# VHH binders against h2kzm9r124to488, part 44

Target 1, 365 residues: h2kzm9r124to488
Amino acid sequence: RFTIDTSRAKSNQYVVSLCSKKIGIIEYPDGRSDKQPCDVYWHNVVLSDMNKIVTSPQSRVNKFPGMTELAKKISLTHSISSMQKLFPDEYAFYPNSWFLPAHLADFHAFYRKAQALGKTEMWFIVKPDEGAQGTGIYLINSPNQIRNVDQRQLVQEYVADPLLMNDKLKFDFRVYGVIKSINPLSIYVAREGMARFCTEKYEKPDSSNFKNLYAHLTNYSLNKANEAYVHSNTLQDQTRGSKRLLSTVFHQLESRGVKTKRLWHDIKLILVKTTLAMLPEIMLHYEHHFYDSTGPQCFQIMGFDVMIREDGTPILLEVNAAPSLTADHIVPHPGRTLLEGGQRVRSIVDEVIKIPLVRDTLLLV
Key: E = the ipSAE of ESMFold2; O = the ipSAE of OpenDDE; V2 = 0.75 times the mean of E and O plus 0.25 times the DockQ between their complexes.

## First folded at step 11 (VHH; framework vhh_6fv0_2)

Design x1 (at its last look DockQ between E and O 0.02; V2 from the best seeds 0.00; counts 0 for: pae E 11.2 > 2, placed apart)
Fold by ESMFold2, look of step 11:
Structure x1 (fold): chain B 365 residues (1-365), chain A 124 residues (1-124)
Amino acid sequence: as target 1 above (365 residues)
Amino acid sequence: QVQLQESGGGLVQPGGSLRLSCAASGFTFSSYDMYWVRQAPEKGLEWVSWIDSSGGETYYKDSVEGRFTVSRDNAKNTLYLQMNSLKPEDAAQYYCARVRETGGSEVSSPYDYRGQGTQVTVSS
């Protein structure tokens, strides 16, 4: 009699409950009142008090302590940059990055060397560290444009040469990895994922279109990042939306001569190498969180966002510690607002991806 | 708690004008950059404009530049969007959103709070 506590699954509860029922897992959607532990605890996010909620070493929980912070851009970049220093060829899949103010001289040197080699236009994303008062990301095309150089901030190479489909839209892949265990490391890569497309045609960077690049970057990021805010588009047509199946886009890439077997191999290596880069901090946070007791066995579904360069090279952009596992949307009735009510509609693309992902994850554990 | 409340939406003819307001409370409004974002039926969220914390710098989506003007009154904790020469494709639910303190990226959330939105309908 395998049991699961879904009382903290929130918006993801629907998919987890569906999969639990199909597998024959006994679900406790309101938690357990009899003081017995469940075999699995399904949380929607990494909870800071996990050690007070999941106390049995026989239990499994779908989050590692501290993973939300470890997967954030700043921390992720620290982890990968350390590996880039030791193994530069093996970790070339991550954009060049500099932590200011400490690496300001290194950034200037990189820029000067690239200019000497004939690069005429280079673009970078600047992300202020946590604690910046409301300052968002911005684009620069030279080191002299950095605001507040004394503040902690991350500068990262902007990928200016993305591979485009025939519609000239920029896209990325969301690939799901399941970290089953960390000692020994066991990670599984889902066979299906999501391709997410911009709504506007891509324009190459130059000084005359600076505002267009900002708008394009912001709009692209907004549509990619809104899964947690429950304002996804409804699918009018399963093949025409901004979300498409990874497998569909891979077939399109094959027809254009892209070596998709190698691409998939390289993407899987990105997931493994990224997890390896993060592993010391994952282990440290686990040991610290459960320092005076035997803790549960953690596993976690992670989202990896990968962009493809024009030359077919995959680049890691982001890691999401709590990717949305929702499979439906609510949209307003015609001529009405969401406040006046809405209609629930299925997301077929999300169902095809997320139901097997959660089902297989539960079977693994 | 942070609260953002949009108002000023409604029905307008093509070529008409509309002014949206966003009342902010629960945080130091003058310390934050702000977005206007919209969502049309069967479409994704679409960034419309950005304004810095002082109101001195603005950016616009290409399709609205020259027609829309974002502004803010930090003394009143209010963000505005003046929409002129409205087109049917501008019809959407409009949201104001607070830019995340650490910012967004190509694939991470660019904002941490938004309102419930106000509907703009453009019918001929």
Scores: ipSAE 0.000, ipTM 0.336, lowest interface PAE 11.2, mean pLDDT 78
Fold by OpenDDE, look of step 11:
Structure x1 (fold): chain B 365 residues (1-365), chain A 124 residues (1-124)
Amino acid sequence: as target 1 above (365 residues)
Amino acid sequence: QVQLQESGGGLVQPGGSLRLSCAASGFTFSSYDMYWVRQAPEKGLEWVSWIDSSGGETYYKDSVEGRFTVSRDNAKNTLYLQMNSLKPEDAAQYYCARVRETGGSEVSSPYDYRGQGTQVTVSS
């Protein structure tokens, strides 16, 4: 019988334990006292001592060393930019990006050129490299609007032409991919994912609305704080929720005449190409981390945030090395705002997505 | 050898004005964009102003926008910073810096050379 060590699973423990039980894996939530290796180690984060814990080359661990850092905005940009130089057409799915302060001059040059070409209404999004959950993000339409050029930040072209449905809410997809192995590279894409919707109607950025992040940013962590956020209690209700199933939204898009099969194909290619771009560094980190031993087999669930342009083309926004595997959300108390606190409630959308994802991942490895 | 020498700093009262100059040598001044940067006590180096090689385009940090004016005389190989309506928070060592050429290697700084600086003090 397969064994799993979940002693370091932390926030993932609930889902992993549940799935383990479902598929008949023996779980050791406190590690194995007999010091025998487990078949699988599930870690919430990669720690420097992972190589000391996972010592058997036959074991599998759910994290690649260095992936967290590699998936950060600047690192990801670096990886993808390298590929863009070689394959500009194939990697056009990632917006032009500059990391500050190093690429400030390049960004100015780009802006000047764009201005000279008559592109006077370009917008950019500034993202802190260490920022999470939409904190510190803002829009600009000129380099001089950068608040602090000396800080490590990503400047990226803002996608101002998102595909909108009838509700006029900007949305993106959280698509999940599982890197099963890096040698050879093996990637699986989950069939079910998440659609995240803004809580305010989208309008093209201008001087009057560029500060309204509820209209421009799709991050759940940001939008959940808005009173306009719609929590879904049932699979039926989620069709209008701020979180929807990917499949639901795809059906909605199909009804609008979108070629969803092609779209999905293109999205899968983005996942593969993105992972390929990251692969050299993944390999480097792996070798470095396990330099003194035969390393275990690593696998990892990744989250890819993808937006669809008005013309139906997908664009990569962000990669998450540790997407949330929690299946609950906080609902405000009656008559109160979320800021005043709330109750944890079951998220049906998250459950439908994440439980099968983890289950199938465990079955895969 | 690339040389940048700042001058014009001094003590001024709040609301006062200073004009900084930067003398450039050792490179084709007219071919490079230039920065003004500053470092206040106990603060890191911060970007203040950008001027393109021709002088036709200028950018400013938001906090100095409308108060500071960057200009250049390419014939004299000199960069200027007119600072008006000075505030106590403007007190710093001011440096002129040559902007790196675009398309270069990933570096931590957007400029490759910087002068010795000139001190600006704003005090009542």
Scores: ipSAE 0.118, ipTM 0.619, lowest interface PAE 2.1, mean pLDDT 92
ESMFold2 (binder alone), look of step 11: mean pLDDT 78; pTM 0.771

Design x2 (at its last fold request DockQ between E and O 0.85; V2 from the best seeds 0.79)
Fold by OpenDDE, fold request of step 13:
Structure x2 (fold): chain B 365 residues (1-365), chain A 124 residues (1-124)
Amino acid sequence: as target 1 above (365 residues)
Amino acid sequence: QVQLQESGGGLVQPGGSLRLSCAASGFTFSSYDMYWVRQAPEKGLEWVSWIDSSGGETYYKDSVEGRFTVSRDNAKNTLYLQMNSLKPEDAAQYYCARVRETGGSEVIYPYDYRGQGTQVTVSS
């Protein structure tokens, strides 16, 4: 039987353990006491000593060294920008971006040119490189509005024409891809993903609404704090929830005349192209991390945040090297805010997505 | 076993035309979307064209849009690619491909189900 070490799975342990049991994999939640290698190692994060823990070339580990850093906003932008220079049409799915402080002058130049061309309604989103879950993100319509120009951060053109449903809530998709291997490159996509909805109706950004992040940012971590956030209790009611199944939303889009087959195809291409853009650095980090021996086989579940423009074209917003595999959420106590604590409740949407995802991932490796 | 066999490749001059064919067997051809992909020397596999199972929808790589036409005959289990106005950059090994599914996931790279390919050369 296959063996899995989940001693470092941490937040992923519940789902990984559950799936392991279902598949018939022998789990070692505390590691193997006999010091024999496991077939699979599941880590929540890559640590500097991973090469000391996973020593067998026949073993598999669910993280690529350096991927966390590579998937960060600035690093990702570097990778994609390199490809955009070579293949501008093929990599048009990523918005114009500038990493500060290095590209501050370029950003100013871009803005000036845009102004000269009469593009006066351009907005930009500023994202801290180290920020997670929407923390520190804000919108600007002029470079002069950047709060700290010396800080490492990403400036990206704000996509102001999102495709909206009848509820007029901005949304994006969390699409899950699995990099099974890098040599040779092998990429999988899960057919089921997540749609994340804002909690306030979308309006094009202007001076009156640009601070309303509940209308402009789709991040769950942000929107869950809004009273308007809708937790779904059943698969039936998730159709109107703040989190929905990707398949549900695709069905809804299809009913509206959206070419969903084309859309899905384009999304898959984004995953492939993005991975290809990152591949040289992934290989480099792998070689450096396992410099003293033949390394194990690495695989990794990736999250791709994709927004759909009004014209039906998908755009990549962000890549997550460690998408949450938690299948519960916190419901505030009656009469209390989420900040005051709450009860952990099963998230049916997350379960439907993440359990099969992890299961299938374990089966393919 | 899924089997795909490409044919119709050859040497053409720039501006010339070729028609590729792919014979499919080992699966219900009419139930699957089909792809044309190609691999040029020292390059990876790249997507060229897609056609849905019914043939009602077709999509193309931007660089071949308007020049290439994908079609299928489900009764004959055959996929076609009409290539017009060929350019030197179109030179590659062309493959007919089907997506492989595993559980709730699908392989998006590389295209595991593909034939041996047919060589297209574009030269003056």
Scores: ipSAE 0.873, ipTM 0.947, lowest interface PAE 0.5, mean pLDDT 94
Fold by ESMFold2, look of step 11:
Structure x2 (fold): chain B 365 residues (1-365), chain A 124 residues (1-124)
Amino acid sequence: as target 1 above (365 residues)
Amino acid sequence: QVQLQESGGGLVQPGGSLRLSCAASGFTFSSYDMYWVRQAPEKGLEWVSWIDSSGGETYYKDSVEGRFTVSRDNAKNTLYLQMNSLKPEDAAQYYCARVRETGGSEVIYPYDYRGQGTQVTVSS
């Protein structure tokens, strides 16, 4: 009989346990007392001591060693930028990026080349090194506006032309990809995902507001991460909530003339190409972590955050190595603030997405 | 069991045309969306076109749109790719592949190609 150890699944344990029961997998929520390995280990995060916990080469674990670091913005950008140099058309889905001071001349050259090609309005986000200006994220429209060019910092092309719904709210898609294996490489996508909407109407950068847009950048990041900020209690509320089903938003996009089958295909390509860009480092970290032994077969559910330009093309924003698989929120009690306590309520949107995702992953592995 | 057999490749001059065929057997062809994909030497496998299971909807890689036409005949279990205005960049081994799904998920890598492919060469 197929077995799963969920003792390190933490907040994700409920969904994994539910799916295990439905499939007939024997669950060990406290680990096995008989010291035999399980067939699957489900961890909530990448554990640094994974090689001491999952020791059988016959076992599978739902995390790749090192993936938390590899999916972070800096490492992800390095991986994709390397592929952009080799295959610029194939990797155009990721914003152009430069690591200063080393790439300062390259950034200037990019800007001059783009101007020569007639691109007259370009915005860039500057993220100073965390040790130098930890809260100093800002927008620029010319390389000459970079502060402290001798300090480590990341410059990225800013997506200033998002496709907006009729309510003028900026949104992105959370698409779930599953790396089933890396040797050989096998990747799946969940056909259902999440659309996450800002709570404020979008305002385009211009010469009068771009120096003070720090709050807009911060608010967007906070709203994107805030699963409890605004919720929909029924599927009938899908047109208003800050979390909506991807399929519902695709339907709305189609009614506005967006070619949604091509859009979905382009999103699938983003998942594949991003994984391919990361693959050498994934393999290296695996070999290093399981240095003296054949390790387990790793798999992993990854979250891909994708924005759509107003011309219908998708752009990769982020990769999350450990997306939440919970299906509930904490909501303040009636007439009270969340600081005074809260209660857990079901998220129907999260259930519709995450239960099939986890079920399919367990069946594929 | 599942078989996909490509044919119709050859050597053509730039600006020429070729028609590729993909004969399917061992599965219910009319239930699957299909890809054409290609691989040039020292390059990765890339998609070229997609067609839904009924043949009613198609889409193409930007570099071939307007030049290539994918079609299918579900009664003959055959997928086609009409390639017009061929360029040296189109030279590759061409394969057909199934879109595979399981539950609420789709396999997106690797492409499910099974044949040896058919070579398209454009004189340089």
Scores: ipSAE 0.715, ipTM 0.880, lowest interface PAE 0.6, mean pLDDT 83
ESMFold2 (binder alone), look of step 11: mean pLDDT 79; pTM 0.792
OpenDDE, look of step 11: ipSAE 0.813; ipTM 0.920
ESMFold2, fold request of step 13: ipSAE 0.000, 0.653, 0.000; ipTM 0.269, 0.825, 0.391
ESMFold2 (binder alone), fold request of step 13: mean pLDDT 78, 78, 79; pTM 0.786, 0.785, 0.787
OpenDDE, fold request of step 13: ipSAE 0.856, 0.850; ipTM 0.940, 0.937

## First folded at step 12 (VHH; framework vhh_6fv0_2)

Design t1 (at its last look DockQ between E and O 0.88; V2 from the best seeds 0.70)
Fold by OpenDDE, look of step 12:
Structure t1 (fold): chain B 365 residues (1-365), chain A 124 residues (1-124)
Amino acid sequence: as target 1 above (365 residues)
Amino acid sequence: QVQLQESGGGLVQPGGSLRLSCAASGFTFSSYDMYWVRQAPEKGLEWVSWIDSSGGETYYKDSVEGRFTVSRDNAKNTLYLQMNSLKPEDAAQYYCARVTETGGSEVIYPYDYRGQGTQVTVSS
């Protein structure tokens, strides 16, 4: 029987343990006392001593060394930008981006050129490189509006023409990909994913509404704090929730005449192309981390945040090297705000997505 | 055992035409979407076209749209690619491919099942 070490799984331990039991894997939640290698090591984060813990080349580990850093906004942009220079049409799915302070002059030049061409209503989103869950993000329509030009941060063209449903809420998809291996490269995609909806109706950004992040940012961590956030208790209810199943939203889109097969295909291509763009750095980090031994086989679940434009074309917004694998959420107490506290409850949407995802991943490796 | 065998490649002049065929065996052909992919020298494997299991939907890479036509005959377990107005940049080894699904996940790279390929050369 296969064995799995989950002593470093931390927040992922619950789901991984559950799936291990389901598929008959022997779990060691505290590690193996006999010092024998496990078949699989599941880590929440990559630590510098991973090469000392995972010593058998026949073992598998669920993290690539350096992936966390590589998936950060600036590093990701660097990887994709390199490919955009070589293949501009193939990598048009990633908005024009500038990382500060290095590309500040280039950003100004871009803006000036756009203005000269009559593009006077362009908006940009500013994202701190170290920021998570929407923290520190804001919109600008001029380079002069950057709050701190010396801070390490990403400036990206804002997608101002999102595809909207009848509810007029901006939404994106969290699509889950699995890098099974890098040599040779093998990538899987989960058919089930997450749709994240804003909590306020979308309007094109202007001077009056650009600060309303509940209308412009789709991040769950941000929108869950809004009283307008809709938690779903059943699969039936989730059709109108702030979190929906990707399959549900696709069905809704199909009913509106959207070519969903083509859309899904295009999304898959984005995952492949993005991974390819990152591959040289992934390989480099792997070789460096395991320089003194034959390294284990690495695999990793990745999250891709994808937005659909009004014309039906998908655009990549962000990559997550460690998407949350928790299957619960906090619901505010009756009559109270989330800031005042709440109770942890089962998230049916997260369970439907993440349990099969982890299960299938373990079966794949 | 899943088997795919491509044929129909060759040397053509720019503006010429070729018709590729793919013979499938070892699986229920009519139950699977099929793909055409290609690999040019010093380039990676790239998607060219796909057709759904019924043949009702077809999609193309932008650069081949209007020039290439994918079709299938499920009774004959055969996939086709009609290539018209060929360009030098179309030169590549062409493969028919099928993807594999495991549970709720599917392969998106590099396509688990593909044949030996057929060479397309475009030269004046």
Scores: ipSAE 0.768, ipTM 0.904, lowest interface PAE 0.6, mean pLDDT 93
Fold by ESMFold2, look of step 12:
Structure t1 (fold): chain B 365 residues (1-365), chain A 124 residues (1-124)
Amino acid sequence: as target 1 above (365 residues)
Amino acid sequence: QVQLQESGGGLVQPGGSLRLSCAASGFTFSSYDMYWVRQAPEKGLEWVSWIDSSGGETYYKDSVEGRFTVSRDNAKNTLYLQMNSLKPEDAAQYYCARVTETGGSEVIYPYDYRGQGTQVTVSS
């Protein structure tokens, strides 16, 4: 019988337990008392003592050592930029990027060259490497607008031409990829994912509105407290919710003439190429962590955040090394805001996405 | 069991043409999107082209678009790649491939089902 240790799954334990039960995996939610290893260990984060917990080389664990750092904005950008130098056409899905303070002069030079070529409306997003979600991110249209030039931060070209739905809301896709193994490399994608919408209509940046667009960039992370936030509690509510199914949005895009099969193919290539760009560092961290022994077979569910330009081309925004696998959300009590307290209710959108994702992952490993 | 057999490779001069074939058996060929991929020595598999299950939509790697044409004959369970204006950088082992699906997921690397391949060599 196939076994799983979920004692360190934390908030994700419910979905993993449900899937384990459905497919006949014996679960140890408190760990094993008989000193025998499990076939799978499901952790919510990378644990520093993983080598003491996962002691059999025949076991699988759902985290790669070091992946949280490797998926951070600066590390990710280093990996992709290295591939862009070797294969510029293959890696055009990632915007031009500069690492401050080291590349400040390069960024100024880029800006001056573009001005000399007559480009007058260029926008850039500034991202602190370790900032809170949405907090610390801002837009600029000139290098002189960088607030703390000596701090480590990433400057990227801002995608100012997003494809919008009829409600004129900016959105991105969360696509779930599974790195099944790295030796040999094996990657899967879930065909279902999430589309996340801002609550206010998109306005293209200009010199008069760019500071107000900072609020727009942070709006989704604060949507749960905002009265205008729409919760997708049934599949019938998908067109109104801040979270919608990727498949629903794809059908809407297809009805507007977007070539959605080509779009999906391009998104799959982004997942593969991004993983290939990260792979040397993934392998190095694995070998470093398990230097004195044969380590377990690691696998990992990754979240890829992708936006679509108005011309239909996808752009990689971010990689999340530990996307939430929870299937409930908090809603405010009647007549109150979420900041004044709330209650937990099931999320149909999250269930439709995450239960099959975890089930398929357990079947694939 | 799924079987794919590539053929039609060979030696060609720069600017020449080849037509590759892929015979499929052991699965319902008309239900699957198909890929051509290639591998040069010490390189990973490189995606070349894609065709949907009906043959109505195609997509190509930028470096081969306009030169290569993928097609399929679902009645004969056969996939084709017409390769025109061949360049030295096109020299590789060429494979047709099918993706494995599990529930709501699909393999995107490496392609699980492919044959032994057929060699394309472009002389200098």
Scores: ipSAE 0.502, ipTM 0.758, lowest interface PAE 1.1, mean pLDDT 81
ESMFold2 (binder alone), look of step 12: mean pLDDT 80; pTM 0.804

